VHH binders against Phosphatase IMPL1, chloroplastic (IMPL1). Designs and how they scored, part 28

Target 1, 311 residues: Phosphatase IMPL1, chloroplastic (IMPL1), of Arabidopsis thaliana (Mouse-ear cress) (q94f00)
Amino acid sequence: VLSEVSDQTRYPRIGAKTTGTISPAHLLEVVELAAKTGAEVVMEAVNKPRNITYKGLSDLVTDTDKASEAAILEVVKKNFSDHLILGEEGGIIGDSSSDYLWCIDPLDGTTNFAHGYPSFAVSVGVLYRGNPAAASVVEFVGGPMCWNTRTFSATAGGGALCNGQKIHVSKTDAVERALLITGFGYEHDDAWSTNMELFKEFTDVSRGVRRLGAAAVDMCHVALGIAESYWEYRLKPWDMAAGVLIVEEAGGAVTRMDGGKFSVFDRSVLVSNGVLHPKLLERIAPATENLKSKGIDFSLWFKPEDYHTEL
Below, E stands for the ipSAE of ESMFold2; O stands for the ipSAE of OpenDDE; V2 stands for 0.75 times the mean of E and O plus 0.25 times the DockQ between their complexes.

## First folded at step 15 (VHH; framework vhh_8h63_2)

Design aa2 (from y1 with A60E; at its last fold request DockQ between E and O 0.70; V2 from the best seeds 0.00; counts 0 for: pae E 3.3 > 2)
Fold by OpenDDE, fold request of step 16:
Structure aa2 (fold): chain B 311 residues (1-311), chain A 118 residues (1-118)
Amino acid sequence: as target 1 above (311 residues)
Amino acid sequence: ELQLVESGGGLVQAGGSLTVSCAASGFTVSDNAMGWSRQAPGKERELVAYIWSGGSTYYEDTVKGRFTISRDNAKNTLYLQMNSLKPEDTAMYYCARGPYKSGWPDYWGQGTQVTVSG
């Protein structure tokens, strides 16, 4: 079955047109190794007993995040000592003069992880001048007594893979037949309230809306074709850098919530199987307009200072 | 028990300076990413400044060049130094252990009120 290709005339591609002096294959190799290495750390942690106290769980999450990120950083630095890094825990490391920026989420879905609830992931993406060039996401699936992983990866222009096999977004062309995914931040702001309204609306008109708790996983599920769309506000670059490339390379569409060209530094994201994208945007438009009328900020954020981008 | 306690808020004239503090207990500030957010009347809560465990910082454009986020390891305290204050900086200021989305968020403080008179 051929996957539905996104309307690229409507939505410009976000993937890097070039990877500079480093080959796409080499970037992919390192990003996969980095994600795998982080995932091994997380796998060890998932088998540890869960402390019933809040502090105990918090410590487990924090320790696992840090250990995973450290492992990932070692891989990246070993291969590319001069590249810039933006890690969830450690922050900005390296020289901003580099064209390459690694966006690392060492443990996406920390609440799920803390409870032993599937799914969560290790997410590693690398940008070339601000555009995703290569990505790998290791998803943890199953649960207690049956933990396993599957690995997503992509290079710009190279397609998307799951466990080494080509994947594609679904061909579902009606919202009424779509399974949708969304997420919520921890700030109960206007974006949160708006997204709750969208959640209600889309729950009514679709086959359902999942709130799964891990942005990288959610995007990969769209790329895998088992869900038709995912959207969320106020994600960080490390949350999105890998997943958005994997979706695009699987034939999906990636935009801001207002339909504008997406950057990993944006404060909103909408991904879909492509064919549903205009229908989704149409439904979202009133909410977006309302947010804008209230003066909600849609500017770029968490872009490292002096990092050169061609967006 | 994990706890964050904000303090240092008050009334200040436009152009003035103020430093707010966030005392942490139950964890080490320097080992964690930390952030300041603020909420003005009738507006959404917004991130103002962020500091990673590695020491790098992020600022929103609205406060860039005027605000400085820092920490005192010995006191296990997070700070936000605010210079050249404007009326639009009037808000309740909150500190949190980050990251706000992907990490394990902790919002245990009640905030500290900063009012800038125009």
Scores: ipSAE 0.809, ipTM 0.904, lowest interface PAE 0.6, mean pLDDT 92
Fold by ESMFold2, look of step 15:
Structure aa2 (fold): chain B 311 residues (1-311), chain A 118 residues (1-118)
Amino acid sequence: as target 1 above (311 residues)
Amino acid sequence: ELQLVESGGGLVQAGGSLTVSCAASGFTVSDNAMGWSRQAPGKERELVAYIWSGGSTYYEDTVKGRFTISRDNAKNTLYLQMNSLKPEDTAMYYCARGPYKSGWPDYWGQGTQVTVSG
């Protein structure tokens, strides 16, 4: 009756070994409150008019993004006045000597938000000495006439939850039965071209590959077990910090796209249900190594200079 | 709608200094994340310096300690001060609004050429 041990534990863990001086329960409470508070701002905007001038739509997106970030920042600063924050819009704020770095994406999937396409989120992750310690993603679902949310959360070593219920990655063990997800940056560079070929190849051998447009949502769908993998080049720390912990705490695997140990400050990520991770890397890792051989650097991006890590 | 105009490029000897500037219209520089990127012949565009709306900055390792990004809110202008220039800094330099925000399109200027000899 023995089954093979899941390959999810075959790769180095990326979550923090401890939440430091702040208890896991307290850190989880604040990260969830921060993400939910940002999501309340976004929810107020989901039904505003979108059949307007392009400038008016751009202003709606920008205003919502900034207001969500401000709301999240207020929660973090009220609870932890000396923590360091890296926000997508406002940048680096707080005490550079802090062990804690909050990586905030106040609106992941801004094109989807602008169109009312129901795949966007608020993503808040907090690192302890460079490693994810707690995370929350509030995902928007349903779409016009039926907007709703669901909340993903995790602490290092504490498992992953969706709306308070434990979640786990899928057990799918063949790529031919897998639903995969990827994303593309807006620069049509060599990484983009390589990923278009990966997209084509995996469409040939899987049940399908989705291009949904919100990295944190994609990773949460892997953690929920409704998709088997997500990969993308050139993501930023605020895109990845929350989702990667949620996947790992749901029993999944997290690496760079070359198969190496992942850091939130790397520029590529592959997450999966674990079982499929080696098979996905058979194609993805060589493609990534070819890019690196041409001088393309996928490591260390947007790390605050004075933030101490044990990466 | 939006306009970014780079200027101040030119020929400079290795070890020298040069300041490039980017005049913006149609938006406020200090309200936005702004960046300088460069593209050498046959290479992809790469970020060299970034300033968030809150005023914090980021530099790529290849320019850190030599380049300084700044902004002048009264002139609505972004600057890149480049010191200790090397031949490998030769490139077309572009300013951009929000080049590393997710989602909406970035806005790029036309670029200004910096050539470092010697």
Scores: ipSAE 0.557, ipTM 0.813, lowest interface PAE 2.3, mean pLDDT 90
ESMFold2 (binder alone), look of step 15: mean pLDDT 83; pTM 0.834
OpenDDE, look of step 15: ipSAE 0.621; ipTM 0.841
ESMFold2, fold request of step 16: ipSAE 0.399, 0.436, 0.399; ipTM 0.738, 0.761, 0.742
ESMFold2 (binder alone), fold request of step 16: mean pLDDT 83, 83, 82; pTM 0.832, 0.828, 0.822
OpenDDE, fold request of step 16: ipSAE 0.795, 0.808; ipTM 0.899, 0.905

Design aa3 (from z3 with R97K K101R; at its last look DockQ between E and O 0.76; V2 from the best seeds 0.00; counts 0 for: pae E 4.2 > 2)
Fold by OpenDDE, look of step 15:
Structure aa3 (fold): chain B 311 residues (1-311), chain A 118 residues (1-118)
Amino acid sequence: as target 1 above (311 residues)
Amino acid sequence: ELQLVESGGGLVQAGGSLTVSCAASGFTVSDNAMGWSRQAPGKERELVAYIWSGGSTYYEDTVKGRFTISRDNAKNTLYLQMNSLKPEDTAMYYCAKGPFRRGWPDYWGQGTQVTVSG
């Protein structure tokens, strides 16, 4: 029985090498405050009655998203009026000449939120010239009658924290002992089908694959060490900017699903505890390459025009 | 009830122009992110253009410089102006309420067919 030797392959760091003229501490302070402020808005809405109609639920989600994002924007603008912002709801705000780009998901896991199902999150990340510099994710945990929050944060080179305590990815070195996470978009396209096959295959060889419904939360769980990996196609920059930094700073690995260097503007992401990354790529990378060979677009997307990047 | 109704599709010669429209009801277009996607025969649906509630826009590289997404707030209608059309632009064009990543409460119309002859 050939024991699978864990390949400790190192992948290029995605975190910013510098935060420019603004100190990492100051960026962290503001990103934490911004995420917290958004989370307070979401907390006020989490216990509101759920309308059974499609429109009722849609309105609740939309209103909460908008209110959360507005609250976050106020914090960012108050502290950094000249920074560029990319919000899920409000879009691109500010001057593209800025080296700083804030990527904001005011409510990640909207389906979970709509149903009162754990978990969902507020996700705020800030990039310096295209690379994550600071991040904060406020996860909502528990459920009806017992809602609570857990706060993740990181700065490039500064480590990752949960509720102010240092966190690290797991040291699990075997897929058969791993708990994995994945996500699916709404479009049942070739990428969806491919990921369904991956889901099936990894379900067979691991302790299980979870489909939780909130990308930022999923990545934070990897960073916390309670899961070993997360992957998904077609995520947006605001979905990934915070979570990928938190994973990397927790000692994990971040790549595209073809194994290439990751940018928050990519259309695929794989995060893991690092140790399992090569093993996961043995299956995930060929599947992704197959999609590429079929002409599926994996070019960068949702990058603001004229925003300078050092990717 | 939320509803999206696309219109304006048709047959156009290569190099020509066409504008498709999406009339929305049950929600305000200007208060939401909206987008256009298209699906050609035998191909998967792909994003074409996106407009956030704030008015900023995004275009896929394949249509950048040729297509323009816009909205008329008074009419609660989304538009896609397509210029310099190519045969490869032939597809069913769908209007959608964003953001697309959510999966829910995303909403799609029935689509309008655009055919570009070579």
Scores: ipSAE 0.573, ipTM 0.827, lowest interface PAE 1.0, mean pLDDT 92
Fold by ESMFold2, look of step 15:
Structure aa3 (fold): chain B 311 residues (1-311), chain A 118 residues (1-118)
Amino acid sequence: as target 1 above (311 residues)
Amino acid sequence: ELQLVESGGGLVQAGGSLTVSCAASGFTVSDNAMGWSRQAPGKERELVAYIWSGGSTYYEDTVKGRFTISRDNAKNTLYLQMNSLKPEDTAMYYCAKGPFRRGWPDYWGQGTQVTVSG
């Protein structure tokens, strides 16, 4: 078995080579508007009472998710009536022959939103022939009595921005000085157990590992340079499509957790500031290979059947 | 009170067919994403079929063309039609209410056993 990269400081890019017939500026304008419009729905909900019943809280989450997704869909369909959409709530909509696939997470960080914990987001990414072409994430910060947002965006080849300002990953070059992030699913399976061991080991060797609870936010924090890396098993395309482009366009690296070339439809992701990527993979990749040897499948997940890709 | 109650499992010969069902209460099946997962002995639970509220579907590669997920809105019930059954389809089959959010507890039933002899 050979490494998928020839240089330990560089990994295959995951962003699209072109935005096709739609200019980068136009695509960026629409992804930003879509994410902002969804975030307006979420903002209306952030100060609603969190009642003590599970049913009432579940309804708030579900209603907010659906309303945010509907608002995002309206923007996308108004601007691009034939594009294919994969939404967390509504599923697959649109023309399956389209080169453009919108991956929409109308509320990333659902538990955090439910509790009013200030780490959740609206995440909108658009793929061109399977590769991220443009992205926007609107992050909620501050918390009760102090809610605010900031907007991350990127186009393939165009760099990454936060609130209009260019951003770049950190330059931290030793794991011992790194702030790391990961997440865990609800099912305590072998992947979960493996990641608990990774969490423990990296906590021992770094400045700490955060478990913040929102994948798109975690990746944006890497892109902003305030954390050095994020990894997680078993994410869906809508969890990852926007954040991975934002990290790459901020100068970071994106791979699967086995070190292989990343696709938005894969079930594992490692993003980092780039310089640390090989050191992180020294531990993460063997752990991931061990899971694969037990028959755990990290290959494509939730890819629309007829969507054509260059993967 | 949210409840998911699976039924229709049993013993079936290889090559045969079986339909499992999931009666839902406390929510509307057609307003939600719904799924079927299975867990074979010594294996992890895997999603095998999924249907979004809008009616689009997703199937795991190992069951594509053999399994069909559907719902009956009048009965508030989710179904999995399983055709051309193989011994490796032997598992406990669980109905789940989606979407499967990161870090949010999933709703699922107690399961119904499907055993394929043969």
Scores: ipSAE 0.396, ipTM 0.752, lowest interface PAE 4.2, mean pLDDT 89
ESMFold2 (binder alone), look of step 15: mean pLDDT 84; pTM 0.838

Design aa4 (from z3 with A33S; at its last look DockQ between E and O 0.79; V2 from the best seeds 0.00; counts 0 for: pae E 2.8 > 2)
Fold by ESMFold2, look of step 15:
Structure aa4 (fold): chain B 311 residues (1-311), chain A 118 residues (1-118)
Amino acid sequence: as target 1 above (311 residues)
Amino acid sequence: ELQLVESGGGLVQAGGSLTVSCAASGFTVSDNSMGWSRQAPGKERELVAYIWSGGSTYYEDTVKGRFTISRDNAKNTLYLQMNSLKPEDTAMYYCARGPFKRGWPDYWGQGTQVTVSG
């Protein structure tokens, strides 16, 4: 059916329809406080020495991860003692009957943090029955001698903000004028090889493809309108939960890399300014279908067993 | 200094059980997230089970209800109990220390072979 293949309805919204019994303003206040509190731990750590042994650097990363997550958890538990939490470090904690699931990445961009390269963040997203309801990402900028932060936030239906100011994706309507972003895992498997081909192809036809190193930052840059798209295979829920809502609430589009409806528990993501989404999928979706034909599964990963969803 | 040593692999008949172990040195298993992955011949490595530092667990659907990940803090050892084994479970089983962050190297053992025959 030609009308179905030309229909853009296959890019449905991914944010929750409601924030449930907690008002959007209240949920936003707590998610921002949680992310900012984790970021204060990270800010303390950015001023510590880095010209040390590899073991000392590895310990700094590990200690910072754990301390940031602990600080975030304390805020969430103090405000919502029975909510379910999925933390990158500590795992699944809290009441399994809760409609609310907090997905926490206490330090996104670990290699960048270790090197003092200014592209890393604290990312906190809260789902209502499986769909993003509120989000905050605190991005580190500036770098050595000049560290600073900016805070991205969103609620479902409430728009996206950076430091309190409404933000929007770009209006760029041609790939030839687009700045794109992707990322690569450490394993050099078929998904990696496919994405290297996508990377090469898109550098040939765009203004460039960046490999910056922090998924939450990359998505926030799309939401801010300074980049047009970000894609990556095999991310985890805590990598994506906040950034995807922020992009959507800034007017962007969010899908799987095969073009299907995105869930935070999926293993691929494409976000964009929306206008470019179909053109990006013309190349990305077939590449992803080819990987799936080889038996690679890109759906439903790390969903807590007992967490009830509307997915 | 950091080391992960898997053991306990072997040949088992379909429907049987086997436990593989991963002895860790240079860090505390219970302070970290840990995982078991497997790689069958001609296939990519796939995660099968994961345990966070807080003790919660995750299982891939293909092994849920049959495999159990656990740890023994006194022995600093990670385990994978595999029940109701099938020929498709035949693989090299690797343990790893997480979190499995992009661009930050994870630490992997050398693996232990599990072979399930019909």
Scores: ipSAE 0.510, ipTM 0.802, lowest interface PAE 2.8, mean pLDDT 89
Fold by OpenDDE, look of step 15:
Structure aa4 (fold): chain B 311 residues (1-311), chain A 118 residues (1-118)
Amino acid sequence: as target 1 above (311 residues)
Amino acid sequence: ELQLVESGGGLVQAGGSLTVSCAASGFTVSDNSMGWSRQAPGKERELVAYIWSGGSTYYEDTVKGRFTISRDNAKNTLYLQMNSLKPEDTAMYYCARGPFKRGWPDYWGQGTQVTVSG
């Protein structure tokens, strides 16, 4: 039933139609600075020894998360003191009457970071009335002895950039030629099992499915065109706010895993190069609907109370 | 060693109140985000309430206005105050360390059973 129309025609845009009283350029400037500032904190920690106890490693991760988020918050607050913030570590800060909500993941891919395994990222997105307006993701690449970063950024309607260069999703139009990405939560529940089945199925019919461990990175790889799709259940707003905008502005498609209109407050996400989106949904949507039929909750979550949205 | 121990569960009549506790060891509750989840018979575990290290809270719609998540830093303990309990609140309640990061297992306690009679 799904036609192969362009993603822009088939799927509702998720990006903000307007940035309100603040210019897109100013939002982009601040979001880039915020992500960069957080990334500098992470860079200082990335070379610290990993041969420590489990608790020590956990502490390193936690400390780095907190320090990165604090640095990001300073930038945001300095520029926009009245904006609302939703940070992975610090939670909700500010007045819910603000139209602007900053969604911050100061360290996406904590397991990779802990092991010194690429990649992980700092992810900063800002919403206008619930829709992504600007985003920046600083991805850490390389590995021990050769750490580096590349920066993704986007404004709604302004396109997507990597290191200041325009990027686009791939034009791959066959699943058989696609490299796909997925992620798993830590809990082995029905959603996990369902996604494992999807992983198996897509592994069989594609060039492979990667499990990389950093949602923001995974989405950016789709935006960059080096992967064709990414999907995952039960991500949080701070995991998705930046990446989904970057993908959309790179020409990709963003939906819920049931094919519905996506909000950063949803409990499922599917991003793709657009062309493959219908084909992916042929498998992903029924699986997701099955979960819903079992009573698994797919309602919006982690939306700040009283935050006004135009979803 | 990190450990979470839930307590305070029991039988309560519909409309009643109950407070469950989660004592943490090996880490500081106030320095971490924490959450309560519950699992009813025949159902999957679901998030109930969440508290960030910064103190802000999140509640699922099913418990908003009825449940309150809090912590006592001195006791290194997480709490869930449950008011206006309903039979559908019957479940094993678990506490976990957040923010439920992928790849990092949440430390779960053994759970505490809450039964609400109609």
Scores: ipSAE 0.753, ipTM 0.883, lowest interface PAE 0.7, mean pLDDT 92
ESMFold2 (binder alone), look of step 15: mean pLDDT 83; pTM 0.830

Design aa5 (from z3 with V29F; at its last look DockQ between E and O 0.77; V2 from the best seeds 0.00; counts 0 for: pae E 4.8 > 2)
Fold by OpenDDE, look of step 15:
Structure aa5 (fold): chain B 311 residues (1-311), chain A 118 residues (1-118)
Amino acid sequence: as target 1 above (311 residues)
Amino acid sequence: ELQLVESGGGLVQAGGSLTVSCAASGFTFSDNAMGWSRQAPGKERELVAYIWSGGSTYYEDTVKGRFTISRDNAKNTLYLQMNSLKPEDTAMYYCARGPFKRGWPDYWGQGTQVTVSG
C-alpha cells in the first residue's frame, strides 16, 4: 500500500517556498522538457555497440554525457537565458546574480550505462535561491533489447508524479520490512568504510540493501514507494537537486546523514518514507558524527560563488 | 591510453608561491573538466580545485583566494597556481579528469610532491 506518510513536523522542508516571478507550472514544463530532451540523446546511445576496452567505454560515456547535457542546456537557455546553470560536465554557466540555479546530471549511473545495466537516469532540477523548486528525472528501465523510460517530476508544494500519475512514499514503519538503498563513491576513504559498515548493519536488520549505482534513480524509487530509504555521502548538487524534491513531494523526509537540515550543497543525504527516518538516523547519525569528529569535511561544496541562497 | 603527468612540485617556504602543472593526453582535453586533489601523509585525498570545460572554476574553502586553477587547451595542460602557501598545504598533488564520479573511476597522475616548510 502506497500512501503519503510524512514526518515533516520533525524535519524542515527543503523545497522552495516560492518560485519568484516564474510560475511553478512554467518551471515544471521546462524541467520536464529539458530532462526529456537529454533522455532522448541517451536513448540513442543505449544500443550502441560497446567497446570492450576501457577507453572505448569511457569515450562512449563521455560522449553521451556531453551530448545529453548540451541538449538540456539548449532547452534551458532557450527558455531562461539569464538563469544560472550548474552542470556535471559543463560546469557553471550564466550570471550568478540569478535567483535560479539549474542543477543538471545528464547521465546519472554512468557505470550502469556503460555496461547496459539498468538504473541510470537524466536528472534536472532548478533551485530558487538555493532551494529546489522543480525537478524531473527520466529513469531508464529494462535493459538490452527492452529499454524503456519512466519519468518523475515535481514542483515544490505541487506533489510528485511518475508518468503523469501522483506517487507517494510507502507506509512501511518497520526497518525489518524495509528495502533500503545506498551508494558508494569510488574513493575508498573513511566515509566509504563507514558506509560499508552501515551497509552491513542494515543488510542484517532489513529485507535488504540495494546498491544500484544512480542516486537520482534511487531517490525516485523511494518516492515511488518501492523502497523505503536511500543515503549516500559526497554527492554533488546535480546528483541530488531533483531527487530530493521528488521524495519530499511524495511525502518523504530529506535530511543530512547527521539529521540536520539538508541543502543540495551538502556532502551527505538521507531520504526516506518519513516514518522510518528516526530509526534510520539512530544508526546513521552517530556514524556520520564520528566522521565529523575525525575531521572529515562536511561543509557545503560546489555552491557557485555569489549565488544568493536562502538556506 | 589516457595519461596525466604532474610536475612542478618542490620545497617552498611558508608564504611562498608555487605552480604545478599537469600534461594530459589520450583524450580530448578541451571537452573535459579537470581538477586537482591532494593527499597529505596520514590523511585522505581531498579535493582542491576544479575547472570545467567551459572555464568555470570551483575551489575548496581551504584554498580559496590563494590558489588558482587554469587550463591551456592548446597545450593540453592544467595548472594550479598556489600562493600564500602554508605548511598544511604540504601534500602530494594529483591531477584528475573531471569531477569525481561515483560509479566511474577517474584517472589520476602519479602526483607531484609539494612541501611547505614552516
Scores: ipSAE 0.562, ipTM 0.817, lowest interface PAE 1.1, mean pLDDT 92
Fold by ESMFold2, look of step 15:
Structure aa5 (fold): chain B 311 residues (1-311), chain A 118 residues (1-118)
Amino acid sequence: as target 1 above (311 residues)
Amino acid sequence: ELQLVESGGGLVQAGGSLTVSCAASGFTFSDNAMGWSRQAPGKERELVAYIWSGGSTYYEDTVKGRFTISRDNAKNTLYLQMNSLKPEDTAMYYCARGPFKRGWPDYWGQGTQVTVSG
């Protein structure tokens, strides 16, 4: 039934058409194990002291990031020794001739983690020839005195799950009843300024716009149906690869913010429950075209050299 | 106390070569990704090249095949070798410590000017 809602051809699917020579079940098993193993490292750190020097807090964040990534890499390498990996901390590793590229964010929501604010995650996505094939996000919830996790996962064509249960985007069909999410990078450039205007305008016409601080978490909340949309400029492949598949497999829509077909290497993303996607684009796409007309570069980025895609 | 000090900028004829360097201190250089960004007059700052702690690299399309980023972990120094320079490469070049995390501020040096005539 869930696949039926994603059959609408209004927006091209972004997930891989096949998982290649590795079965969907096998890819899902490994991507979940990788994300959970990274999350075990992060869980060990959630209660470490934070009322320390700025250098000490920066070291805690950096040490946690690197340890989580190392744990994730070990799972991937043990299962697929020649796959290509793009890790936020460790960079490009593995065989450039591989059809499989793992996009790893070992700690999405770094500022939230540093503060103990409960919106951060481990995000692992694997692409087959440039398109998401399997994904898992382990979200941290609860906060101090109450830390817990939940695991989101998906395979292309296999639907989306949270803790093993099928999930689906919301059915909200009016922006006036929608809960929306966005994010802002640290660089206060024209894209940032444009998104501040979008933020203001959408708070005026919706039930609210959240700025939660973790892109993978934001997309999982859309997939879970507790928010209707998420958008952001200037994300990297490791920020987006897992979340976009989870939204699509939950019946949602995924595009660039100009409305074009999304690639994990693009510099913008809009995800939604699908029904609202055209209405959101009515405002978001012209704003994005205005940025492009001013020469803001939205060409692909962080795509490993020699990684062949079907984009 | 983190410090990034760029040097080696100057005036170069189109088609020429130049190397800029960045002396780093106040952090474990070998554990961190490093990058070069540039800002031309009237334009926004853009990433040019990036090198992870493990040595893998990334280049923006406009400089691929012409620029080479490298690091010397023994000297805590980052380099950018720029070949086949074009007038469009004229910019202030900034050294940066990565990773470039959303919401965690990057640290930039004060930059070194590269001017390509011709």
Scores: ipSAE 0.337, ipTM 0.719, lowest interface PAE 4.8, mean pLDDT 89
ESMFold2 (binder alone), look of step 15: mean pLDDT 84; pTM 0.843

